# Ledger of designs, part 30: VHH binders against DNA primase DnaG (dnaG)

Target 1, 371 residues: DNA primase DnaG (dnaG), of Nanoarchaeum equitans (q74mb1)
Amino acid sequence: MAKFAPVQYKYIIKAEFEIDGIVDREDIIGAIFGQTEGLLGMELDLRELQKQGKLGRIEVEYKRVGNKTIGTITIPTSLKAVETSLIAAAIETVDRVGPAKARFRVKEIVDVRSSKREYIRNRAKELFVQLLSKTAPDIEELRRELEEAYYSKQLIEYGEEKLPAGPLVEKSDEIILVEGRADVVNLVKHGILNVLGMNGINIPKSVVELSKRKKVTLFIDGDRGGELVLRNLLAAGADIDYVAVAPPGREVEELTNKEILKALKSKIPLEQYIKNLRISINNDENKEKYKELLSKVFDTKKAIVFDEQFNIIDEKPLEEIDKLPSAYGIAIDKILDNETYAKIKGKYQLILALDSNVNAQERVITLKDIQ
Key: E = the ipSAE of ESMFold2; O = the ipSAE of OpenDDE; V2 = 0.75 times the mean of E and O plus 0.25 times the DockQ between their complexes.

## First folded at step 11 (VHH; framework vhh_8fcz_2)

Design r6 (from q1 with N31S Y53S T98K; at its last fold request DockQ between E and O 0.17; V2 from the best seeds 0.00; counts 0 for: pae E 5.2 > 2, placed apart)
Fold by ESMFold2, fold request of step 13:
Structure r6 (fold): chain B 371 residues (1-371), chain A 121 residues (1-121)
Amino acid sequence: as target 1 above (371 residues)
Amino acid sequence: QVQLVESGGGLVQPGGSLRLSCAASGFTFSSYDMNWVRQPPGKGLEWVSDISSSGGDTTYADSVEGRFTIIRDNDKKMVYLQMTSLKTEDTAVYYCAKDRWEYGTFEFDYEGQGTQVTVSS
């Protein structure tokens, strides 16, 4: 107790056993550790989990009836439902205690925080057969498949667009907004239930409506695509309060629990996020050159192409934009729209425009970005 | 009912060190993850660090990682923040907070007065 912190458990595995012989408590515990050793891989080894505080002490209650030992075991865990189910299935593989034949059966898995006991128990039965038929290298794929099946059942449909959502999105006064279904599943898997996805729909009206009634944290991937999503949400009138960002190069759908929690705890107000984006552009070595080129083209109805040294190569009226040569960059006196982008796609690495309505593959810098 | 009492702040020079303390009462301390959050002058709250209920896992904001260390003592119901290599940007009121987790909704319970850390030459 001294200098040792108690662990908050999420599930309790209760299993019953019948052993064809007279054994003691230590024999039963030893058999559980011994016969599950290596079965679930190093990450789910019962001895290691117990040392880490993720698996509680195995409590054994038994009595002797005739020449048999009959009883129950209780194992608290702080693991999530899928891992708990795998451990429960592994316990059912124990078929011997010392020299005696044994049968272990998971009686129930108690969800300390909710009453999802029946679902978890049914999944543990199904996992028993699958675990016995698979090797340790297959466990991660089985884990992923079980996670998809289990956590997909917790999703609801939100709004007339039938958007993927966690079950608490309607009850919570705060929501976490993500791009798609896979993001929603991953957050729900990690216990975040007030999440709403857009399922590839370009800014659903239900999202805009909800954002005006609830606090919204937009949780975006750690790449450049998130800027367009935020911009379109704001243009549609969505009321975004905070921004959370996945680690660089990572997508929300692939984050670990630690990465999700860190990102959400590190969320910043929208205004600060926008300011940080402006500072990043202002620190660009070439900012003054972008500003100069945009100023030269402003209100001229022209486009100007330039090289890597920002020397002007050619200029033409906007109507002749398709006649301009390929170059390092182009500056245009208009809002970049789909029609214009179709004429210049792939010809330049950098596009300077008054504003942008498109998700271009090239880097786009607008007047708002540098002012 | 939750009480969090922060202490250990003060005036330090850039590059200096401080150790913040938080005494907790009014809840089952060992059942909750604990956090440090801070409020820089004229800004909103920023999350700084957390530590799991067991003390086995810690996480830090990018701005403080490698310079700050969060520690807990469940017997004494204390959480600490060991701060080193302090910068002027670390100037803030620091609060101790417990996680309030309600089925995926993340909020912080902070009821203390906070402790002022001022980093200036």
Scores: ipSAE 0.197, ipTM 0.710, lowest interface PAE 5.2, mean pLDDT 80
Fold by OpenDDE, look of step 11:
Structure r6 (fold): chain B 371 residues (1-371), chain A 121 residues (1-121)
Amino acid sequence: as target 1 above (371 residues)
Amino acid sequence: QVQLVESGGGLVQPGGSLRLSCAASGFTFSSYDMNWVRQPPGKGLEWVSDISSSGGDTTYADSVEGRFTIIRDNDKKMVYLQMTSLKTEDTAVYYCAKDRWEYGTFEFDYEGQGTQVTVSS
């Protein structure tokens, strides 16, 4: 789609439709003209308006999904706002295309002039920044300020999931991934514009996809919750390159500019972070309990489940691991693999294993971790 | 062309002290925050410390906080790192780096050869 409608048009009507049948472009256009005819009087008849050049060509994009046809229509107009709105509303009254039931919904009416003004404004800012950069290339602080001014500190929505993000999340080769919207707000406030937030516990598909083509720094809170977030990301197949951590007990959303910069400058490779986590596990007060439980399953071909106090609740052969009840934790005499994990996923918070080849959402502690 | 020349490294025993120097040229030195970064053997680049363009604000990695001091002389276009209470873990090639800001991305610009610091008993 052209970024801007021809100069003669003032507005663009954008609508989406769903048709309960297989139809073609001509059918759709015909239905629009036919069913709107006479509704608004002759002066607002679509065909007449087209003849007069007040209405542009109706553009239809559609795809077939099963037995349905879905798509969008775009109609440029040189009419006044009120007239354009009336036409848009009339389009929504179209309820059939041929023999098939249809639903049309106007998504928006775009003011072409407004769009152009916005473009001009943004472009002017860009050009201004470029000009200043050429005249004073060594003024880093000024450059930064100008860049921040150029890029609106407004949050955008990213992906189908409408994730909160900084405006440069798509433009930047590297992104900062944070847990939530509040984090995004704080980072954007402080000039970090290549930030993406995850909403909720589930890892969005868009995040996983983006992580495959961008360098990703995961910026987590200074608490144990960050570990879980990382595990979830990895389990979902996301590629994380670096990890930045807020000061102990601090949340990303509350950090000062200085703290943010320090944390980001202090980012560490994922592998190093994982290694550090292992060290932390090794120093865990429950280390001996982990060892004890693992020792009980070692060379037994059994799995045991235990409660939060590390009392054994039940035990079964590995072949019957799926029959074990949910509990705080499970210890298995096996290297955790995808097959085994699939059987125990979601039942336990802690998995003790000989080793692991799986990126689990649960906390996994292996013999290697406690040596 | 940006030039950063580090010096002052050497072999020192644990608990010892060293002072690193960096001579900067090819850019408006007083307009940039300056950093020290280091690369330990077999590890990636690690940020150590920064100092604001005016010299009024300093920040340190947790690993060196209280032991290292960064200072700069804008007239001489020099940045220094005073290291005290050195540990074996401080062994690395140290580089002087200027901040690079591009569209919200924070990077380090270092062109020097670095200076080797070895802490060993």
Scores: ipSAE 0.675, ipTM 0.900, lowest interface PAE 0.8, mean pLDDT 86
ESMFold2, look of step 11: ipSAE 0.174; ipTM 0.690
ESMFold2 (binder alone), look of step 11: mean pLDDT 81; pTM 0.817
ESMFold2, look of step 12: ipSAE 0.184; ipTM 0.701
ESMFold2 (binder alone), look of step 12: mean pLDDT 81; pTM 0.814
OpenDDE, look of step 12: ipSAE 0.563; ipTM 0.862
ESMFold2, fold request of step 13: ipSAE 0.112, 0.053; ipTM 0.668, 0.628
ESMFold2 (binder alone), fold request of step 13: mean pLDDT 81, 81, 81; pTM 0.821, 0.822, 0.824
OpenDDE, fold request of step 13: ipSAE 0.599, 0.610, 0.627; ipTM 0.877, 0.881, 0.890

## First folded at step 12 (VHH; framework vhh_8fcz_2)

Design s1 (from r6 with E107Y; at its last look DockQ between E and O 0.28; V2 from the best seeds 0.00; counts 0 for: pae E 5.3 > 2)
Fold by ESMFold2, fold request of step 13:
Order: C-alpha cells, then structure tokens, then sequence
Structure s1 (fold): chain B 371 residues (1-371), chain A 121 residues (1-121)
C-alpha cells in the first residue's frame, strides 16, 4: 500500500471529457496543464498549485469507444470555493488533446467538508457563465468579483438603515466599525464576524446608538479619508474606543488576512490616535502657509485658489466657486459639504476649509487640524 | 493548565542585543500562533510580534520591524524574540501569549510574569 501525506482537501472537481481520437492518460493530463498555463496568473497556475500541495494528483478514468476517448477527471483541491471555481472554468477551455479535438465539461464540484455542496455548485455555475462572457479580464478583478458574490451572502442587515454587518455584531460586546459594504465583505471573508459598515459619511443613528453600548474599534483606510470618517463620527456623538489603521495608501477593502490582523493587533486608544494627528500636523513644514490662507479667506464668504508655492492665483465669492480655475489648492470660507465638494472635486490637490462633512479624495485641512 | 514562562531580559545599552525566551506547557503548542506583547513603564500593553503555528509566517509592529526577529521551536515548545539595535523606547516588561481572538478582537491575554528589558546608557 502506498504512503500518503495528504493535504486536507476542501473540494473535488469532477469533469467529463470526450476526445475525437485515441489518447492516453499522460496526453490528457498534459493538455490540461498546457492549455491552462498562464490563464489564471501565477498564483493559480495548476502546475505551481500541485507543487505547493494545494492541488492533488489529477485522476483520469477513460475508455475508448470506437475512435473516441471518453471519461472523467477528478481533481482534489485545498483551495477555497472561488479559486476552485476558476480552476474548474479554466479546465473547460481545454479543446485539444494532442492532435484530437476535445470537449471538457465540469460535472460538479464536491464539497468534502460541507453540507452546502448543492448551493455552492449551483452558484459556481452561475458565476462561471458570467466569467466566460468576459473578454480578457483582469484575473484579480474576477477573483474579487467571485469572492464578493460568495461572501456577501454571509452578511446580515443591522438596524432600520439595513446596514451591512457580519453575523455576530449583535452578540459581540465589541465591534469593528468600517466605512462601507466592501470593507465588511473583506473582513467577513477573513473571519472577522463582529463588523459593521456605515454607508460612508452619512452617519446612521444605529451606529451612534450601538457605539454607546459596545466597545468600538474604528478600522479606517490609511489616508486622509479615514481621518474624516472619525471626525464625523465624533461630531455625531459616537463613542469610539480604539482606532486601527490600514497601511499607508491601502484601503480596508483590499487588505490581505495578514494586513488585517496586524492592523487590528496594532490598534491604539482613540486619545493616542488624536495626539498623533496633532503632532503630525504641527510638524508639517507648510503649516503656517495653511494658517495664512485660511485666515485670508475667513469670514469673507470667498474662495481662494493657490499654486504650489502658495501664491494666490484667483479668488471669487463662494457662489461662484465653480468658476475658479484648477490649481494646486483651494481655501474656502465654508464647511466642506457634499454640494460644495461636487463643484470642486478633481480640480485641486489640497482643500483648506473651516470644517468638513465629506470624505474627499483630496487632502483636506481644517481649522481644528491647526490648533 | 496553560503556562508560559518568559526569561532572558536584562539591562542593556542602546544599540545592544538580547534574546528573550518563552517556555510553554499545558496546551498543544504546535496548534497555536504565538505572540510577544510588551508593557512600557506607565503605559498599557502593546503588541510586538507574532509567528504562525508552523513558524512559516511572522509579523511585526512597525516600531520593531527590521530590529526584532520572532522564532519558534515546536519540538521544544519554545518561542524566542531576538532583539537588536535596542532603543530606550524598547524598555518594557515583555510577555509571550498564545493567539487569542474573539469574533475579531485580539486580547492581550498573557499567562506569565513577563521578563524585564531595560535599555539605558
């Protein structure tokens, strides 16, 4: 009897084939590896996955009927359902074995560990059809789309606002608060089940009320947008206990498991996070320029645009803000709201305002940032 | 019952090196990711590093990355923290902990007495 050192497999791909010719087992296996090479990128390359032990040996059963070869293949995998579905789809693209025309059709994907086999099989077939109708798509984008579709069904709706949430948000004494649905999906995918999304800057009453009953860790993107979310939560009266921050330039929705766990392990108390923000702003070499520009616009009902040397290029009343030219930055005598931001979005790299109610893509500096 | 015994701390000059050790017993050591956490004087606990149950994956807090190395030996049920280029800010009591997550919350839950590391001229 042969020795086994098997990996714990999660799924088994079963496919049928019909080949218009007489071939052997090695020809069939060679065609599968050869014609799928490069289709799914290096991470999902079948030969590499087999070297890593994430794919088992391809088992082939066949018989020759007249001048044809027909049979089945069985491929065990320790990959998740989404990756397994992508591999199964790639196998169906195999159209030749040696010189012979071939047809491969995935019959089923069997869940070794789960009683949800029928649901996953049906859902994978639906997503497979969508995949085949796309031309030369980005494989990473396809992977994210399939994963989002699968894991979004594990979410619940919280409160009358029907906020996206993980299934354990109500039972947990502590929650992870994130900006939106995509963040919730990514965290649930990685096993974080006490998570709640907020639908962006529109701070729901249910979030504020929950924050007063439970300990809250706010998990924010690594840029200025995350800091604005915190500010708006505090202004709405939310009780935030800790802050976890994605790596610089990264968004929570795109983080790997390792990045998520590191950020959550490295969370800091809210008061320490606020102290760190004040130190960072005080050390900005252009701080005095920001103060000067804000003071020039304060109580004037005007907006001023300026270049990278902080020279004023133009100024107009706030009513005519849309008529100002694009420039390095703009200073406004107003709280930055959605209406105003819509008029200036994409025209500037830096926005100086009295306060802000929006998550701008641009850097925003307000009066309270410069205390 | 879970037991974690830290050792290897001491007084060291800035720029110096130390290796901390943690002896584990009372649980299936090879089934758990392991962590180092520390408590600086007058401050709360902060996470320092972790290592996967197999030893194949490590992560570090930003403040120690590049200077500290976490190592484990599953046969001996030991976890180590090799510290180099030590700074005054590294002064703390260091604890080892098995990985503990409840729902998505990491708890700084430590079992041992810790080992004191003091970095001073």
Amino acid sequence: as target 1 above (371 residues)
Amino acid sequence: QVQLVESGGGLVQPGGSLRLSCAASGFTFSSYDMNWVRQPPGKGLEWVSDISSSGGDTTYADSVEGRFTIIRDNDKKMVYLQMTSLKTEDTAVYYCAKDRWEYGTFYFDYEGQGTQVTVSS
Scores: ipSAE 0.403, ipTM 0.833, lowest interface PAE 2.9, mean pLDDT 82
Fold by OpenDDE, fold request of step 13:
Structure s1 (fold): chain B 371 residues (1-371), chain A 121 residues (1-121)
Amino acid sequence: as target 1 above (371 residues)
Amino acid sequence: QVQLVESGGGLVQPGGSLRLSCAASGFTFSSYDMNWVRQPPGKGLEWVSDISSSGGDTTYADSVEGRFTIIRDNDKKMVYLQMTSLKTEDTAVYYCAKDRWEYGTFYFDYEGQGTQVTVSS
């Protein structure tokens, strides 16, 4: 659909309908004309108005769901607001399409001029910022201030999932991805306008899609939870380019402007971040304990469960791994795969394995990590 | 044309000190925050420190905090990095970079060749 209605129309009536039957477009249109005929007098007869060019073509979009027809109608008009409202109200009185019961509801009447004005306003702001950048390259601070002034520091909804986002998430070549709405609110408050937040436990499809088009900096909390988020994103197929980390023990939602800027400037490539994580494991005070446990299970085809002090609690063959009790950790003489993980998921905080092909929520340490 | 020319790098032993200099031209120097960034061998670009346009505010990466000091002279259009207690992990090519802010993203504009800092026993 054209971004803007034709200039000749002033308003657009948008309505939704539900019909308890299978009908076609012509039936729907016919019902609208037929049942509104005479209701508002001859002057507001829809057919007559169309002949006069005061009413545009009725557009109908519909889908069949089971034995029902559901959809929307769009009617452009050059009539006055009052007349348009009357017509809209009349449409809601349509109660049947052919032999089927029908329900029509007007969602909104759109003022075409208002929409255009809004577009012009927003576009003018964008163009002005661009012009300023070209004509005054040495006033970077002013440009930043201008951007903050002209772009609303209000959150927008992004994608089908209605994710919280900054207003420049689509305009920027790079985006900042954060875990939740609170993070978005904080970043936007501090002038970071190219931010996108995730809602829920699952990685939204829109995030994955956007990550393919833009450079993505994942901004995570200064705790172990951030690692889990990263793993989930990668598992979902998202392209992450950089990782920024809040100060230790701090949440992104709590950061000051200075802390935010420092964190973002200190962003590191994803590969480097992963390497650092491995190094961290190598420097872990419990590294020798990990080695010992893995050594014990190596070439035994067994799984060993251990407590927080790394004492062995139980041992079973890998075939009986599901029979092992919950504990602090498990060491397995296997490459961690989806099948094995499904059996032990949520039972342990630490998983020691030969290698891993799984994006586990738990901390996973492999032989490669403890070299 | 923006020009940034770094100097002062060299070979130093762990625990040693170096002072890097950057000469800036081709833009209004006093209007921009300035940065030092570095690229270690086999690694990506790493931010080291920044200084505000006025010189009143400084920030450092955690890895260099307490050891490095950034200063600037707006009259001379110079930015400096005093490095002390140098470590082997500080080995890198160091660049001077000006801030660029665009649509919520920080960019480091650097055009210089950088200066090599090698810390080795």
Scores: ipSAE 0.698, ipTM 0.913, lowest interface PAE 0.8, mean pLDDT 87
ESMFold2, look of step 12: ipSAE 0.334; ipTM 0.792
ESMFold2 (binder alone), look of step 12: mean pLDDT 83; pTM 0.834
OpenDDE, look of step 12: ipSAE 0.681; ipTM 0.906
ESMFold2, fold request of step 13: ipSAE 0.337, 0.390; ipTM 0.798, 0.821
ESMFold2 (binder alone), fold request of step 13: mean pLDDT 82, 82, 82; pTM 0.829, 0.827, 0.830
OpenDDE, fold request of step 13: ipSAE 0.677, 0.642; ipTM 0.903, 0.891
ESMFold2, look of step 15: ipSAE 0.164; ipTM 0.690
ESMFold2 (binder alone), look of step 15: mean pLDDT 83; pTM 0.833
OpenDDE, look of step 15: ipSAE 0.673; ipTM 0.902

Design s2 (from r6 with F106W; at its last look DockQ between E and O 0.05; V2 from the best seeds 0.00; counts 0 for: pae O 8.5 > 2, placed apart)
Fold by OpenDDE, look of step 12:
Structure s2 (fold): chain B 371 residues (1-371), chain A 121 residues (1-121)
Amino acid sequence: as target 1 above (371 residues)
Amino acid sequence: QVQLVESGGGLVQPGGSLRLSCAASGFTFSSYDMNWVRQPPGKGLEWVSDISSSGGDTTYADSVEGRFTIIRDNDKKMVYLQMTSLKTEDTAVYYCAKDRWEYGTWEFDYEGQGTQVTVSS
């Protein structure tokens, strides 16, 4: 039995699938072979390629979820990149497994040598940074830069602050407000032209003024950072009508067209958003941690800053609150007035105070809130 | 190459009905979810409705829920949007869009010319 020399595979096709039925591995594999047959010619026939040792064994992992079968396939190949890509694309054309409807999608094509390349790339980057004291862009960064350069040509400057905006920001009765230029570029890229970006944490006067005459949807990141932006806007007196939120952990600047459109369609009134935030606080499992931090500042006339794990990073007298570093959160032994809030609102995602007279729209947690 | 051709738009009075059609080619139609999106005058692009590849699942924007119905015919490679109880606010260019998987994320193919829907008394 001629020990087929271990064919060194160059690429691995990874795909996922969903089947509207209960099927077994053999059915899945059969569908892949059967439905791809003839699509790419004889030379790229999966069976033939396997015979030639150019295609490895198709590995299928699956589970049953209700009346559906979902899973992944893995196909190693020794083909060239183009050929591998064609094979991968062909797999996505599989639309049935037996009598059941099916959907296949390729997650990635892995270069088996990629680990080494990745290492080289990363190391080169490090060395480059060391050499030039500049960050070397990776492929993704380069792509982003190119896209930004291209779509920036479509942007206009708005207001005295020359804020990045879509060309329809003034013409539209409704606008989408985003945090920064990168967000604007991404939205414009996807055909949203009534968008206005803020440069940084400081709320421009022009944004506040515009918010009073237009219907405003704030589109924020799916993290605490986005929430901070909202707080700053409200503190500055901006009129926000709706809030759209990126998926959890996602930034607006990186969203796909589908994600953007879905996020915007799911926008909620500001009041509802605030309500939801309050609900989230009430159900927060970290209430005891909040209490602990507040207890530490009680009658001390101090402010304590802490990280996401609620570890104390630094503490200062209230008089020196401006000297505290940026962190996840701050606990204050003071009634949080507007002046104090203005000093800290841009530095912290979570503000714990013993008492607060700030706007109820602001994300400040007091002892009352966690009782 | 993915091709999407919209039709069926026109001028209609408030309360009227229109049926939009989208002819799809250049891809395995039955394997992809389809969407309708629209761009009102002076406004950005907004999502209207989607339908799963099998046609079994549909979703709608709140603004059109109960008035619009999305349907597809996989044999004919067509997606439709039945619009009823039309409002002036529904005035827009309507596009059909195909879900696209690219680089580990979902995008849209919506390169059609769109079809103009005008609701006016």
Scores: ipSAE 0.014, ipTM 0.298, lowest interface PAE 8.5, mean pLDDT 81
Fold by ESMFold2, look of step 12:
Structure s2 (fold): chain B 371 residues (1-371), chain A 121 residues (1-121)
Amino acid sequence: as target 1 above (371 residues)
Amino acid sequence: QVQLVESGGGLVQPGGSLRLSCAASGFTFSSYDMNWVRQPPGKGLEWVSDISSSGGDTTYADSVEGRFTIIRDNDKKMVYLQMTSLKTEDTAVYYCAKDRWEYGTWEFDYEGQGTQVTVSS
């Protein structure tokens, strides 16, 4: 009886070729391996993948017409859709077989298990064009772009504002509220389907209304920007029940599955989160120095810049704020708005202001924060 | 019917150690991730740790990382929590909980009485 190795594959790459010359099967296969070597990195090297059993035998059918060789290749893989698409795109870069000019074109990627193959075929083609335009493509970035495009098509639009949402936001009694579309995509990618995104500083009315009907967990980035989002939600009257926080310095859109689940399981009641914020500010060793600097600038119509020891370096009227030097920090006698922030962005690590209307990348401390 | 029976709690001094046990019945134990959750005095439930259905993957809350170890025995249908370097803030009623993920919701199932851990000197 015949002995068979059990091989299960998920996708079949089908490509067509035209070669300006007479070649044989081994020449075609050799060109595919040779001209894709190193293009996708070691983990997607076709020779390595075949050694690992993740890439099947390249099957070639061809005929010779005049002085040309034309035909098709078929490559089964057990890889995921993203990796299969990258390999398919790389095959289209093959432009020689031996001395002969060649053209390869992926005809289709057949999904052995499901019906989503047309999306993958179109996306792989788009990434092929990107590879041709780049001298050193970032394979991990390409994986992220493919995944984002795939999962973005699974989102729904919620409310009059057409907010990005997972497909189960209406059916679930609890929702996870995130800042933007990229966060929604990342959570949906990891199987969290009761998620709703927002589109900026203005809190959507649909979010406020939904928060009164459902239990809401706000999932925020691990920096100062997440705190601003919470403040705006509360000012708009949203009913937030819990807060989940990404690890320090991390954004929700970049978290792994393990990090997402840990953050969600570690969520705390809103009241406790607010208490923790007040304790942190009260324990800041520099709190009294912030008060002193804000007091010096208050009602002066000026801005002052200071060093890490909180010594004043320079002082100018607010209308000359762009003429102040870069330093550790700046204190201003006004509400931080977009116009003012544009003039000081990137020049300081700490901004002291009367209040803030800006989601600044730097640490902002206001009068409310220190009283 | 799901049954979870916690035991092994007690009074211990700061820096001490304690091992909690949870006996499970009434469901296919090896099919579910298991968790420990705790309820400090006068506060709501907080998640402590989980362990995958196979036992191969564990995670811990930041407050207990490096001090607590979750272990399961699928043959005996047991979950354990080995606690070391205990602090007064670890004082709580500890429950084991079945992790249930249904499409669109994230839930914990707990039915036990819990076991009291008190850390004081």
Scores: ipSAE 0.184, ipTM 0.700, lowest interface PAE 5.2, mean pLDDT 81
ESMFold2 (binder alone), look of step 12: mean pLDDT 81; pTM 0.817

